# Designs tried in a protein design chat: miniprotein binders against Rap guanine nucleotide exchange factor 1 (epac-1). Part 3

Target 1, 139 residues: Rap guanine nucleotide exchange factor 1 (epac-1), of Caenorhabditis elegans (p34578r516to654)
Amino acid sequence: CGYSVMAGKAEKILEYVLETRIDALGDDISELDVFVEDFILTHDAFMPDNTVCNFLKSYYFRTPYRATRDSITDSCTEEVRCKRRVVQFVYVWCSLLRVNFFLNPVTNSFVEELFCHVIDDRKRLGGMEDILTRIGSIR
Short names: E, the ipSAE of ESMFold2; O, the ipSAE of OpenDDE; V2, 0.75 times the mean of E and O plus 0.25 times the DockQ between their complexes.

## First folded at step 3 (miniprotein)

Design d1 (from D3 with D56E R57Y K60L Q63E E64W D67I R70E S71F K80Y Q87E; at its last look DockQ between E and O 0.73; V2 from the best seeds 0.00; counts 0 for: pae E 4.6 > 1.5)
Fold by OpenDDE base, look of step 4:
Structure d1 (fold): chain B 139 residues (1-139), chain A 97 residues (1-97)
Amino acid sequence: as target 1 above (139 residues)
Amino acid sequence: SPEQLRDEIRKLMDALRQAIEYVKQGDPDRALEQLRDVIQKLADLARELGDPELAEYLELMIEWAEIYLEFGNPDEAVRYLTEAIQELADRLKELES
């Protein structure tokens, strides 16, 4: 149906945002990418919060063997990159919704879950310190 | 061939502009139809340019516009179409330099 087609496209868009738009945001969200902002603020129309979170989780645990836009980076770097992108996305999401982010049980629980994953990954992966700092700042 | 490529880019830009006009005229269905035609041409353009990433970007912008049109956000749709046009314009400038 038309909805399923749109859902598929929306998923591609979210992936595109993560892969091409998030890395350029930096730590200062004052210069937020309009595409990222638009997605976060309007996705509910075509992709429920739980679906977004599920996708982000899957992306967070993406293995380096998946097709990525940057095939030059080593497997470890790419793995951490995906994790960073997800946490950064959530950080932006939180910054835009503010209190409403935590009032939403879906996003609130997702942050806690993601935080636990980051803690675990920090034990085994290098380069997770900044990611931990970032996810900690939104708890 | 370079001139041919430039012509194709111009045609795509015009098609996107027309889609924007359809949106502004309150005819999102016609806009969607126009956008679908554009997407079909992107693959060909990308092949000729040897730039599949460009096609992917444009396709996603158009798909995002389609989503916003479908869910009643025409202003956002127009913005994404405008960005697509700008990307094509930039590419055109590169080809002309």
Scores: ipSAE 0.093, ipTM 0.486, lowest interface PAE 2.8, mean pLDDT 85
Fold by ESMFold2, look of step 4:
Structure d1 (fold): chain B 139 residues (1-139), chain A 97 residues (1-97)
Amino acid sequence: as target 1 above (139 residues)
Amino acid sequence: SPEQLRDEIRKLMDALRQAIEYVKQGDPDRALEQLRDVIQKLADLARELGDPELAEYLELMIEWAEIYLEFGNPDEAVRYLTEAIQELADRLKELES
């Protein structure tokens, strides 16, 4: 497939955004990170929306508990952080595209699917209430 | 050695400048060949840079430039390469006494 090599590079960039850039956009919505904006506005040239959404879903369900066996790690807070990052990314994505985000059936369907996952996760994970509020406000 | 590291950083900066010149000449294929070599050299040097976050950031900036070159947007490619050069220059300044 023609996207395989460049999609691999694009996935590295998306993972970098999630790991290092999106948390700085937490509650501060006054400034948009250019690296985040650049990915959102240009990815369709090299990474289809479906591929982006599949990556985001995979990241949402990560359990980075394996960080260390020799130290105390709260896997619940790490798991929730991955979920927060995905919801924050989608929030920024929707904020940039506005109506065009919802007119796209792939991204619109992904928000609905993600909302259902957040509802389910609130039943078993603490710290999901702000995430639920944010994903609900997108809809 | 610290001097060897600084020399390698200067070589990377020069290679990135050469890639920018190929882009400006309308020769993105030669720019891409140069950038693939830079990424390999950066990976080899990453441990000695002493900043794994910087090494990852540089690699991603160069990979962004490669994507833009493949998709026919040379201005954005030059923007990412120029940023990578600046980050290397800042690191080089930190290493010099």
Scores: ipSAE 0.182, ipTM 0.575, lowest interface PAE 4.6, mean pLDDT 81
Fold by ESMFold2-Fast, scan of step 3:
Structure d1 (fold): chain B 139 residues (1-139), chain A 97 residues (1-97)
Amino acid sequence: as target 1 above (139 residues)
Amino acid sequence: SPEQLRDEIRKLMDALRQAIEYVKQGDPDRALEQLRDVIQKLADLARELGDPELAEYLELMIEWAEIYLEFGNPDEAVRYLTEAIQELADRLKELES
């Protein structure tokens, strides 16, 4: 199960990038993180673009468990945080690849799909304005 | 003790250098075995390092090297292992002073 082991390691790295490096950037995601840059530029060696996009889509729709009425605001905040991390990662990805990001049908299709999801989610979730603005600046 | 911690850090650095040597000799399977041992020893030392962020970063560097070795890119694997050695060397310098 060589490929299963590799997939697990690659997923762990991408999750670490989203939760540690991208999250640490906060609202100033124009600052380049060397580790994030290296991952974006070299992931093709061990994780195809389609696999990255599929993971990001899954992460974007990650929904925290709603156990009580009192935790509903925390659940909504965490849901929005996951969406913000994905959009921030995509923004950094686009900023590094520039024209090549849009010439690649996989990444181009993914960002268009992601934009539609952000528009739809804005209708039901508060705190999406900065995310919509950021992804709107990409396309 | 501080002396024991410094000795363990030196041992991890030597183990990583040995892994690089296996890579250079064209033996990625032995390199991967060595790296698994390093991961285990790093986990055992994580608490003593007093820096969980550093421990996580080192583990990540080694996982990157493992991925590159499995995909047949030894040069990138050596690059990440070298970075891990440098981080350990920096920590060792802090403790030696």
Scores: ipSAE 0.005, ipTM 0.260, lowest interface PAE 10.2, mean pLDDT 73
ESMFold2 (binder alone), look of step 4: mean pLDDT 86; pTM 0.861

Design d2 (from D3 with R57Y K80Y E83L A84L Q86E Q87W D90T R91L E94F)
Fold by ESMFold2-Fast, scan of step 3:
Structure d2 (fold): chain B 139 residues (1-139), chain A 97 residues (1-97)
Amino acid sequence: as target 1 above (139 residues)
Amino acid sequence: SPEQLRDEIRKLMDALRQAIEYVKQGDPDRALEQLRDVIQKLADLARELGDPELADYLEKMIQEAEDYLRSGNPDEAVRYLTLLIEWLATLLKFLES
C-alpha cells in the first residue's frame, strides 16, 4: 500500500543521516550537526518512534555484501561500523530528549534491547569496546 | 503521473539552487522571497505523494534556512539549502528506480 512506499522513502533520509552525518562525527560527537538535531526533533511528523527503532534495529544487524574471499576482513569492519552508527544516533537522540527519552516506553525499551545486543556482539567481534562504552553512558 | 512528479522535484531543486546563488551574491532578500514560493510548491508536492506530514518536515527545513538568513548567518543557510537539495535528489533517485 501507499503507507509502505512512504515509509521506505522516509527510511532513505534516516539512512542518509546515519551514513553521512552520524558517520562524519567519528568518535567525537560533541559537535552536533544542526541538520541531525532538526531531523530528530521533527521526525515524528513523518516517521513514528517505533518505525525509527525498527529501522535502527534492522540496520544494526545489516549483513555486509561479500564479493570475494579477499573482502572478509573488510566485511567485519563494515558490520561494526553499522553498529557504531546506530549507537551514535541513539546517543544523540537521547542527548536531545534527555529525561523524555527514558519516559517514553518505546525508546526506553529499544535502548535496553540495543544494550543487550552490544554486550553479546562484543563477545565475538573486535572493535566493540568504544560502542559498549557509549551505550553504557546512556544507561 | 510519475513523470510529472519527477519534473516538479527537479524544478524545486532548481529554485533552491537559485536561492543559494542569491545568498552568495549578498542578496538575502531575494533568496527569502524565492524560499516563500518554494514552501508552497513543496506542500503541494507532498500532498501529491500522499504524505502531508512530509510537507511539514520540508517546510521546517526551509524555515531554518530563512531564520539563518535573517540572523545574518548566510553560510549556515546555504548549508541547510544544500542538504535539502541532496534529500530531494535522493527522493528523485528513489522514484526513478
Scores: ipSAE 0.006, ipTM 0.215, lowest interface PAE 10.0, mean pLDDT 70

Design d3 (from D3 with R10E K11Y D14L R17E Q18W E21I Q25F Q34Y K41E)
Fold by ESMFold2-Fast, scan of step 3:
Structure d3 (fold): chain B 139 residues (1-139), chain A 97 residues (1-97)
Amino acid sequence: as target 1 above (139 residues)
Amino acid sequence: SPEQLRDEIEYLMLALEWAIIYVKFGDPDRALEYLRDVIQELADLARELGDPELADRLEKMIQEAEDYLRSGNPDEAVRKLTEAIQQLADRLKELES
């Protein structure tokens, strides 16, 4: 019934979207991926907004398995890439929902929290300026 | 490589889950688009990743699901796609053991 049927794949779908579809967009978001748009418009059927936000928060702070095993330099680069993927996804999400994104207290609270994390991480990590600019444009 | 095979199996499972979601929401045309993409990816599974038997079984199941969708039997299509996902899950479990 309902959410439980799709729950086992929901987080894997999000991971796939971030790692393949969002990553491939780079700086050009004008070529919206149909898969990403479909996911954003239909996720409520199998994954509540608070679950999506919690996964994105977890992914933002992730240290990928491969990066930690390759080298310290690779680890730092992958850490920034994960943060960029999350912010890009949120930007696309906001662009599709517009005012409705901010009327929802769950997503509105999440983007405020994410902005604070980006500001904090910019102070300790290099390569965060484009991410800060992107999330700043959401507000 | 085993890593590429695992990643491909996970992708195919995701695509089939999306097909099921669209069938359940009453959008069989969108579901058929996902099934077409899966059929194309099966060539990689067969040729590049070395699992032609799994690819052949999945292609047959997906073709049967397409036939059910075109004949107006979405419940049977979902059942067949769920069986296809289970075949992939079983293979993934073997690779992880």
Scores: ipSAE 0.000, ipTM 0.170, lowest interface PAE 12.1, mean pLDDT 71

Design d4 (from D3 with E8L K11Y Q18E Q34Y D37L Q40E K41W D44I E48F)
Fold by ESMFold2-Fast, scan of step 3:
Structure d4 (fold): chain B 139 residues (1-139), chain A 97 residues (1-97)
Amino acid sequence: as target 1 above (139 residues)
Amino acid sequence: SPEQLRDLIRYLMDALREAIEYVKQGDPDRALEYLRLVIEWLAILARFLGDPELADRLEKMIQEAEDYLRSGNPDEAVRKLTEAIQQLADRLKELES
């Protein structure tokens, strides 16, 4: 009872994937996490593509939750980390689906939008070079 | 596969420990938020846990802890959550041996 409840649970799984599995990959994405692969290949059963894309966009623009007393450097590093997690997830998603990823107007449109955001953010934020390289390899 | 399952178990254990700390700090509402998160993860991730019986058992223990918090019995809630962490730790030990 309630599609929204299922979508909320799926978003928590996606957040877990981004914060643990994708984050752990660092620069080496050649080794695919079987949990991430399974999630990407089966998410349609409980989380439609537009919901995934909307969550990823929200996560990409995430700001620190705490009203922290910590340094500005720490906050900027965490912001860039969220952007890296999103781009790495999209890269894995694209690599698994290949042609089907680009035939889907939802995912194709999202990648174009994400690419523009990365280019814009690179002008203002340090540490974006590897993220731009990764997103550029998709398009 | 075993490494992914171990990481997931450690993640759940950490979330439960966080809930216990909020209970001890006198913030049961925050603890309940973490318990709700854990329950939802268990429901979705039972397939990946490789032990549906353990997932069901943990869910019942966490629900009982939630009931204790709502009825003003934080010490009993902490006991139940500690037992749930121990169940996960036992499973983790099996996977590591």
Scores: ipSAE 0.000, ipTM 0.158, lowest interface PAE 12.9, mean pLDDT 71

Design e1 (from D3 with R10E E33R R36F D37R Q40Y D44K D56R E59L Q63W E66R R79E K80E)
Fold by ESMFold2-Fast, scan of step 3:
Structure e1 (fold): chain B 139 residues (1-139), chain A 97 residues (1-97)
Amino acid sequence: as target 1 above (139 residues)
Amino acid sequence: SPEQLRDEIEKLMDALRQAIEYVKQGDPDRALRQLFRVIYKLAKLARELGDPELARRLLKMIWEARDYLRSGNPDEAVEELTEAIQQLADRLKELES
């Protein structure tokens, strides 16, 4: 059984998707490339939903380090970008899995938790309106 | 809490009627957002309905309505949503008797 090794690789693939592909998506899921769609449709074969949700939650609170003299405003913008990536991924995930996504207590619980975080962060961070709209469309 | 369940079903029916209203106003985007909320709430309520088959049928109808809206077929979407409302109304009558 190599499941833990496979799960580690899945987290790296998920990070890659969030950082390089998910930002390119607009509101229309028809913009999805085959790689992102395949990953979402097959992830549960080697990465359980709880693990995906836990990784996404960790990523949501990530603030990527920059070795430049960036302003505080730039730092907040990057923080918001991480949150937008997570919410957009969840939107794509529910759009592809459809009924199965919404019948799953794990993903339902995660969406509610994520919504609460977005509401709270909106009070502190600018640029959260599109993220709030997106997570609201899932609920 | 049978009264709480009835209240939740009535809220779902109202939300579906609101989605139909958005479709009729030529705003499929707001309708799609409303339907996502209905799907999510219905999935959470599925066990309390006491009829897993009904929950699955309703979810299927609402998801198909979303597909119709995205493909530019609003009349078919309204038909699916109207049928979903009717099945919820039938369930409400059973709970009230």
Scores: ipSAE 0.007, ipTM 0.215, lowest interface PAE 10.4, mean pLDDT 72

Design f10 (from Fd with E5T T7W R9I E43Y R45E E52T E54L R56F)
Fold by ESMFold2-Fast, scan of step 3:
Structure f10 (fold): chain B 139 residues (1-139), chain A 94 residues (1-94)
Amino acid sequence: as target 1 above (139 residues)
Amino acid sequence: SKKVTIWIIVTGDDPEKLREAIEEIRKLAEELAKKYGLEVEVYVEVEGNEATILIFITGDPEKAKEVAEEIAKYAEELAKKLGLKVEIEIEVEE
């Protein structure tokens, strides 16, 4: 385990949220974690939207750590997991901010770019159907 | 290992008192973690008159929860003593 030494303190916090809180939500976003809601509503206090979007984009394309039992199928599953975490976070963020999320050029541009990536990845990876449905519901 | 997360938001107009609160809370978290054989990670972000302190405690779940509650109680007492506002949230990983 070793995250990028170039990652800032705020990015480490966001990574923790994705890996511990968002990951636990699975497919049921209606069971929103109070900590995740507080983080999204207060993140502007300690990191700007552009920083969050740039980190999420990097995380979406991250190649996960490979375990000793790793196989090609397991590697693809872990890659999809990172993409799911990012899309789930964005969905919750959009759900809380609604119109204000889309009025912000930073978040609006990011979600459009993310949608294109999900469409492209769906052609290459299995298990993307729910992720595509989720990102599609944001647009 | 399971994690316990403490979210502390401290607000006040006196930057010296705000800095004092941050350092005392951090110091207590590190001291208690060492005392009980827990791992602790503290992140602090300051924006204007508001400080956000995130504390992640890893280790024995019962000890971690007890330590988190002690830190929260200390933060409330310290904020009151320094004339600061404080909001605290504790989350225990299932």
Scores: ipSAE 0.000, ipTM 0.123, lowest interface PAE 15.7, mean pLDDT 69

Design f11 (from Fd with E5I T7L R9F E41Y R45D E52V E54Y R56V E87W)
Fold by ESMFold2-Fast, scan of step 3:
Structure f11 (fold): chain B 139 residues (1-139), chain A 94 residues (1-94)
Amino acid sequence: as target 1 above (139 residues)
Amino acid sequence: SKKVIILIFVTGDDPEKLREAIEEIRKLAEELAKKYGLEVYVEVDVEGNEAVIYIVITGDPEKAKEVAEEIAKYAEELAKKLGLKVWIEIEVEE
């Protein structure tokens, strides 16, 4: 996914979490990283849920930049990877907060909107099946 | 025990300066925790020109808060000295 020069400091931290911690988890989320867990449980103190959801939505729609040299295959794979990172983060977030995640209209509305985006993107992009399965398990 | 969490985001174009800042901040956190009989957990993630230092201090809440503030002050002064940008957030367990 491309890098946003206009990102704020809070957004840069969240981007870092997505690109390092969440990406490293792969498909196995049974043992959550302490950093990711603590970040999710404390983010409200310094980053409102609306800010997190807005950034995640923006990150989900990032298009890899072809400034120098990227193959078309690499570009499409990176786009899907950004979407997978966002869905994985939301899954972890939901798993930690459980009922409270859905009682919050901000996060509840966001996950419903995200589900619709995943369904739409599956029609255009290959490699979306695991992402659809995971977001579907939340909904 | 009560926890105090410090998130330090550091950015800069010089990887050696970034590494130096990370190590000095970690050493200070460990030194102050030992001095005041507190537990400390330090996690560092680096990607390119950006680093996140996650520090959790556990123990006496007043001492933990003072230690966290001292670490934050040091990090800001060090970043300025090394030409780095820093953003710091401190969260006290309620």
Scores: ipSAE 0.000, ipTM 0.185, lowest interface PAE 12.3, mean pLDDT 70

Design f12 (from Fd with T7W R9I T11Y R45L E50T E52F E54R E87L)
Fold by ESMFold2-Fast, scan of step 3:
Structure f12 (fold): chain B 139 residues (1-139), chain A 94 residues (1-94)
Amino acid sequence: as target 1 above (139 residues)
Amino acid sequence: SKKVEIWIIVYGDDPEKLREAIEEIRKLAEELAKKYGLEVEVEVLVEGNTAFIRIRITGDPEKAKEVAEEIAKYAEELAKKLGLKVLIEIEVEE
């Protein structure tokens, strides 16, 4: 398969949102970034929900850069950060759309799948407690 | 070399207005880069009613940042004038 220029550009914008905007929000969503809110509310005009969900799923399972010796701890913490960013984005998305988020089969299916992944990952990774609590609050 | 990157997403139902916005933004970026001795790369992808514009500016970091901010301001004003919606992000590489 080939990567399209459209997918590349859209994915870079989503990556930026996750790594800078969402990461900065932490646990307190009361300080929502205007760009993040506008992006979530308008993305459907230029990026289908399925595209967003597919990218978030791939980002959730992102493997950290191959490091030399001593990489195990850094790899695990970075892996958890990626998962936290995805769950936080989904939480904000759900909070803005409310009932409409769950009425959409694409986003509803995606959040159910994501919840299962978080439960599974908690069994093998430390630091997942807050992530599980966050995604559990969506249900 | 340090780079400044600006991402502009412009969308609306009038394809002529969308095309006008793309060309005016590109023109300004090239003119400002030439004026301040900077290198500029403009990439555009149009998908339906949406244009993704990526502008990379290479050169003096302070001048590049100022140029990026000027382009962003112009794009917002132009989109408003043309009845288009716009989202803009600027990333400074140090």
Scores: ipSAE 0.012, ipTM 0.274, lowest interface PAE 9.2, mean pLDDT 72

Design f13 (from Fd with K3Y E5I T7R E39T E41L E54W R56F T58L E91L)
Fold by ESMFold2-Fast, scan of step 3:
Parts: C-alpha cells; structure tokens; sequence
Structure f13 (fold): chain B 139 residues (1-139), chain A 94 residues (1-94)
C-alpha cells in the first residue's frame, strides 16, 4: 500500500521543527513562517514546557561518537549542528515570549543550564562561536 | 492534548506534477480540518526531486485520526494518478 500507522511521541513534532525549519534560521524572527511561530505559541496545547526542555536537552547531546559512517570531521560537524538547532530554537522561543520566557522558572532554568553547556562545549569543539554568540544574545 | 501527524514523502522528476501533488494534498488537509472543526498545520520541504509534507492535526483525537486516514488515502490515489512515488507515515500518540 505504502503507508504505516505508528504509535508516536509528541517529541517527533519538535524533532521535525528542529531538523527542517530551525536549521537555517537567521537573526530576525520575522523570517519565520506562521508554522514555527504558531507551534511555539501553542505548544502548551499538546506538549508542556518541561517536556520541550527535556527533549531539547537530549537533542543537544545527541551525536553518537564514531558511530557515523562519515569521517571524523563530518561527525564533529553533525554534533555541532544539533547544538546549533537547539540554541536557535531557544532563541526564537525567547524572542516570541520575551519577558514571559524568563518569568517562567522552567524555561529560565533551562536557558541558564544550556548556556553553561555551550561554554563547556566550546572548550572541546570547534565551530561553537556562532552558537555562543547566539545564546549570549538571549540576555 | 492528543495530536495526529501525517508525514508524506513524494518523489518524481516532473516539477509540475510534484507541485500539483503538494497543493492538492495541502488543500484537502485544510478543507477537511475546516469541515470537522480541527486545527491543521502544514509544512512542506522540497529537496531536489523529493517533497516532504508534514501535516499536524490538533483537536478531537478520533476525528483527527479519521481525517489523517482520509488524507493518506487521497495522497496515495493522487500519486498513482500523477505517476509519483509516495510514502506515508501516520503518527498517533498512544
């Protein structure tokens, strides 16, 4: 036939957003289409903030070491790419909610933790400069 | 609340037919969502000769599932009519 009905997770929506729409995000939030903006503004309807933050944290650390079919360079690039996607998503989320993002202890705690991870990863990974700049600009 | 996601991957070398498939599928999704009082979000990504269509249906889970199955069936029939390859995946929160 050609289709399969599968039991899924809410995190699959977030994974799609990170991998397809957020990957090439620019500085201006107005570059986003209504889909990403509406998802962020309405995610509470089907995915609570704590679930979003937990998935983003997991995704940030995703890349398996030496498990890729590619070279070491490609492996490191993919690891940094996952981190960039998470930070870009958080930047957009913060930009849309503004003060309310920081008044929420869940999102405020998460962004502080994420900032520490970015600083730590800069010590061991190349290509983290733009990510550090982005997360630093959130405050 | 519960949601239903449809992931449709359409492949073909004719850009006109690929574009037609994308628009017809989007149109049906929006029409059915409006008819059944559901919220639908449609995202399309085109890469080379392949298009990936993600449809997120929010609202009554039973109606959303029914709408998803109807969209999937239509996409299969449309792809066959247009000579395109299609792969469909429906994700339902258990």
Amino acid sequence: as target 1 above (139 residues)
Amino acid sequence: SKYVIIRIRVTGDDPEKLREAIEEIRKLAEELAKKYGLTVLVEVRVEGNEAEIWIFILGDPEKAKEVAEEIAKYAEELAKKLGLKVEIEILVEE
Scores: ipSAE 0.000, ipTM 0.201, lowest interface PAE 10.7, mean pLDDT 71

Design f14 (from Fd with E5F T7M R9L E43W E52Y E54M R56L E89Y)
Fold by ESMFold2-Fast, scan of step 3:
Structure f14 (fold): chain B 139 residues (1-139), chain A 94 residues (1-94)
Amino acid sequence: as target 1 above (139 residues)
Amino acid sequence: SKKVFIMILVTGDDPEKLREAIEEIRKLAEELAKKYGLEVEVWVRVEGNEAYIMILITGDPEKAKEVAEEIAKYAEELAKKLGLKVEIYIEVEE
């Protein structure tokens, strides 16, 4: 039960990082947030890489919220925003770990899988070009 | 030392022409990197009738940018010659 509580707390922190810190960076992720860097460098002490990757995959596929007014544009924008947040986080993660990110089978497999998802989503969603370029730039 | 990333998306219904485009672009990238003393990594992902060619150039920033532009220009001309569609995205490390 203690492990479950710790894992839940770590996932809430990761969600916070994606929704506030990463989202606030917009297109300029060179302005590195010290909190984000510290989280990435220390998360393995309380949250395994496999758990982080599974959460990011889940977040990437989150269903857009349906507003009171029927707005296809708003729905698509929110869906793309979640995908952008995940890819930006992975880019920062890779930038900090460099070669070690790709030597780890978990993170290496995850980024390859994520790239395939971005390619597929580009075929059905607009506004994916910067996300595709970003993930393609990973190693 | 800076990094320049190029994403080349090539689309076409002829698998042989698609493979030819991939091979020629890869060869040029490796040849230019060697000529200018730059490091280069090339990744290719083929999804149906689309090929994603990702090129990372590392080294002198002015030379890396020049090489990236030359690769992009070649890819566009090659795609025209082979009757393929091409989209190119270039990002320079800040």
Scores: ipSAE 0.005, ipTM 0.124, lowest interface PAE 17.4, mean pLDDT 70

Design f15 (from Fd with E5L T7I E43W E52L E54V E89W)
Fold by ESMFold2-Fast, scan of step 3:
Structure f15 (fold): chain B 139 residues (1-139), chain A 94 residues (1-94)
Amino acid sequence: as target 1 above (139 residues)
Amino acid sequence: SKKVLIIIRVTGDDPEKLREAIEEIRKLAEELAKKYGLEVEVWVRVEGNEALIVIRITGDPEKAKEVAEEIAKYAEELAKKLGLKVEIWIEVEE
């Protein structure tokens, strides 16, 4: 009797979406991934909005560990990639829900908080300009 | 009552085998839930050569956990039989 089971959270699905589906969209988010769209429209079935927002905030501040590489450039690039993934996901989420996204105090408050973080991070990280433009377009 | 969440990711290049795995896992989850008097919800998303199966079991905590572990074991064995990759996460919620 042997099998591989990993104890985890529903947040593992969201991590998968950010790291594979959203990341694959690159800078052209006009091409909606059907899987991402369905996930956003049905996430309440397994994850409430405040849980999603809390996870996204945690993921935005993630500091990737690169044990096999000593490159500072790679480290900074990966950190910016995490921030880009979160902002792109929120942009898609807002685009699908429109008015309802802003009528919800949880998502509306989160977007304002996220915008402040992007402004602050722009001062210390290169490659943040496209992320700032994207989050600015949500408002 | 207690809820148990099972997240199963199945990957493979043969769409017939992928579909078979999804169908058999879903069927087992529904049958076991009915057998033990539990409630079950199954969400399935397929894209390309990958499937994501989310199963939520609600009811008696001891029975729900046992059913979740039985589903996970079956999914792992089925994936090996069909030459598919599988990753499984189980979370017990209150």
Scores: ipSAE 0.000, ipTM 0.166, lowest interface PAE 14.0, mean pLDDT 70

Design f16 (from Fd with E5F T7G R9F E43L E52Y E54A R56W E89L)
Fold by ESMFold2-Fast, scan of step 3:
Structure f16 (fold): chain B 139 residues (1-139), chain A 94 residues (1-94)
Amino acid sequence: as target 1 above (139 residues)
Amino acid sequence: SKKVFIGIFVTGDDPEKLREAIEEIRKLAEELAKKYGLEVEVLVRVEGNEAYIAIWITGDPEKAKEVAEEIAKYAEELAKKLGLKVEILIEVEE
């Protein structure tokens, strides 16, 4: 019944997209390549929206891997980078789906929850201003 | 409903062997789609010593699943023959 993963994990593709394609995007999403667009528009066929949102939430709160205590600044920078990747992905996703993104209760509730997390993290972390501005531009 | 997705990650330090693997996998996907009367879309991304091949198969669900499994098996055998590493993700709607 429904979808089954026969080999690997669907989350690995999302992680690859976040760490390569989305990470390479600047402030202008017109640089979005066909791969990311196709992935976002077709993911519903093999990866339900709730699964995508749950993965993005876990990635947003990701602890930097192999971070040493002698480089606190670098650890915070990597933590912020993970948050930026998630917000940028959601921004692209919203830009492609437009009104349909907000008509879906799963994606609508997720973006509202994500906005609250960004506000809270801005109080604790430096370098969140561009992320807050980006998520604030999502209607 | 009638769409199957295959994601193939290929890693190797020989760029010629990496290109060979990409081309052979793409060619097989197109040949099998034609043989089974399916539609196929193939996207390839190369970054350094790693390639990502995304394949979407549309059509009869039973044939699409069969084609996806054949592509995955071929990719594993080809990577082993060429000394490459491969990781495959298949999402199949039952």
Scores: ipSAE 0.000, ipTM 0.178, lowest interface PAE 12.7, mean pLDDT 71

